VH-VL binders against o52749. Designs and how they scored, part 1

Every score and structure here is a prediction.

Target 1, 162 residues: o52749
Amino acid sequence: MTIDQMTIDQMTKIFLADKESTLNLGILLGETLTAGSVILLEGDLGAGKTTLVQGLGKGLSITEPIVSPTFTLINEYTEGRIPLYHLDLYRLEPQEVLSLNLEIYWEGIEIIPGIVAIEWSERMPYKPSTYINVLLTYGDEGSRQAEITPFNCTISDLIATK
Positions, changes and structure headers below are counted from each chain's first letter, unless a header gives other numbers; antibody chains aren't numbered by Kabat.
F, E and O stand for the ipSAE by ESMFold2-Fast, ESMFold2 and OpenDDE, each averaged over both directions (binder to target, target to binder). V2 = 0.75 x the mean of E and O + 0.25 x the DockQ between their complexes.
[cut] marks letters that were taken out.

## First folded at step 2 (VH-VL)

Design l06a
Fold by OpenDDE, look of step 2:
Structure l06a (fold): chain C 162 residues (1-162), chain A 124 residues (1-124), chain B 109 residues (1-109)
Amino acid sequence: as target 1 above (162 residues)
Amino acid sequence: EVQLVESGGGVVQPGRSLRLSCAASGFTFSSYAMHWVRQAPGKGLEWVAVIWYDGSEKYYADSVKGRFTISRDNSKNTLYLQMDSLRAEDTAVYYCAKVPYYYGSGSYTHFDYWGQGTLVTVSS
Amino acid sequence: SSELTQDPAVSVALGQTVRITCQGDSLRKYYASWYQQKPGQAPVLVIYGKNNRPSGIPDRFSGSSSGNTASLTITGAQAEDEADYYCSSRDSSGYHLVVFGGGTKLTVL
């Protein structure tokens, strides 16, 4: 993996009134992001991380149910527009995460590039050179807020162009 | 120059054990995951096992799981394959193979260098 | 374990182009690696990843992928290209497992 200087682009905050809003945000990301994109997901239990990934799957036209990979650690979906690699680090310590060699999913050497979505990304001992960080937090009355921060990229840079 | 030299092959009866060795040189052995791949006479390649650079992780093909043990001695630059409960179908040339990347990338599964292999024949 | 399938044999005329194809579900998410093996010799890596050639491998060798398939193409086959070719990838049934195709015997006419 190429080591680049980390840059932080402007954070975008999005209000999510309900679960459907979270899903729709995922859909949008699934429809627009390009192969090789990495989404790091942060947030407390129940904050909607899996819901967002379900949206990603829908946006990618994945018909297979997107389920939490808490126990499987990695779920891979290949039937969509581009592959979706869904990872959940909830059960892992940073040292254990190293053993997964997560970088293989975005290096494009042995694994076909797709969208990599990593839940509980705060447990990662290292980050890719380019990614989008999405922090989901609880709001009032069951609402959520998404804080989206691009690292070494912009949202527009990750949008598919033809 | 990278060199991998397998040894320990021979003729053995079913149910017996055999230990293969792979002597590595020309690269920092302790930095790379290593694999065993076998090939029955006149047949194709079959993956056997992998061991992490520091020996912390090991994985096996179902066909050998519970019978074979992969290990390494980094101080000796040597890879081992302990083969127990050998069967006729284990007859093959056994190759040790190196992955091209090191440490955190040690889990890659393509092989840039192979040994010349050592023949194991299991027959009564 | 997952399975990779190859045609057991193909032929190509000198100077012509031949494509050897590998098929399997794992190839939907994993790139294939390709190995050349000549009689009495160990396999040699010729292609890996999207289309990467190790040092020393002629540029007439190239790799491609589509759907659940991966292909090795030899553009302008030479006599020395006659060999067995094996595809390989990660095994879809196990995160750290490896699987090989059955191999393709290439004859250069």
Scores: ipSAE 0.546, ipTM 0.841, lowest interface PAE 0.8, mean pLDDT 92
Fold by ESMFold2, look of step 2:
Structure l06a (fold): chain C 162 residues (1-162), chain A 124 residues (1-124), chain B 109 residues (1-109)
Amino acid sequence: as target 1 above (162 residues)
Amino acid sequence: EVQLVESGGGVVQPGRSLRLSCAASGFTFSSYAMHWVRQAPGKGLEWVAVIWYDGSEKYYADSVKGRFTISRDNSKNTLYLQMDSLRAEDTAVYYCAKVPYYYGSGSYTHFDYWGQGTLVTVSS
Amino acid sequence: SSELTQDPAVSVALGQTVRITCQGDSLRKYYASWYQQKPGQAPVLVIYGKNNRPSGIPDRFSGSSSGNTASLTITGAQAEDEADYYCSSRDSSGYHLVVFGGGTKLTVL
């Protein structure tokens, strides 16, 4: 499949009243997403990106602590239903991201497909052929909002019902 | 047809140096990461080193770090392995190997083409 | 040595099915590649990824993986399949590092 055959699925806005709400969104995604799924996380510091990934891990039945890979670049978890590859591009410029060939994590040739969660995905100069974009923004009274935009992936109805 | 031809093997004394070459043809050499893999007589395969398509990054097995240098000349379609401070444990057939990745920085580590190898014997 | 563990030898009757296994912690996240090597010859890639077979490799060769284990299966083994078989994978401690198993000698009876 090429990019010109794929369309952006319906965007969904979700109100996140508190940290538990962000965690529960992650749990739903971890329970439902299939191997090869890529989640591109955007948002300012403290918007809840790592909390969402912690939910992903919980939904995958990962019991290991999931911590921000800001300084390690990538943390890889194999305990759960499928692997979780947690990346943080905060310290990289787009040109540096190109040299990593991150597509190895979802193309299924050498690395066993799992869920790829990329924090600070704004640093990517390219997008996968299939992904879910999640933009986390601050709201009122400590709340957040998630804008979820699937690309060549249908997840919006499952999220909306929960 | 992809072809990899190693040369430069021979018998050398411990502590001496030897340079291996791998002549490549049948593919755009400058687009691929290249590897050296060795096999001691009667033993298994051991990965030795990798060099990125443009020579910008090089990585080595612990057993050869500081003694071996991988390099390439993309204008001559040739991969090199400079082996210094040779030891008896370095006695092996040395293979050059190609990964299947076509564009961008090489990230694959499975080898779709191998040369026939060149024998290096380190003996006093 | 290698983080990937293979049984040193296995036998199969002509025409029967055999499975060669490879174990290692890295195989929980990286597929194994499999190489066939006959005496005096360079290795030949027979399986990579989940179950990808290079052009020219007979369809009796297949691969699978589960947990920390990868397997090469030869269905309907032929005399020419007698060889050493090596698994390899990416080493989890370093990007671009490669590790090989110790090899399995397949004897076709």
Scores: ipSAE 0.289, ipTM 0.741, lowest interface PAE 3.5, mean pLDDT 86

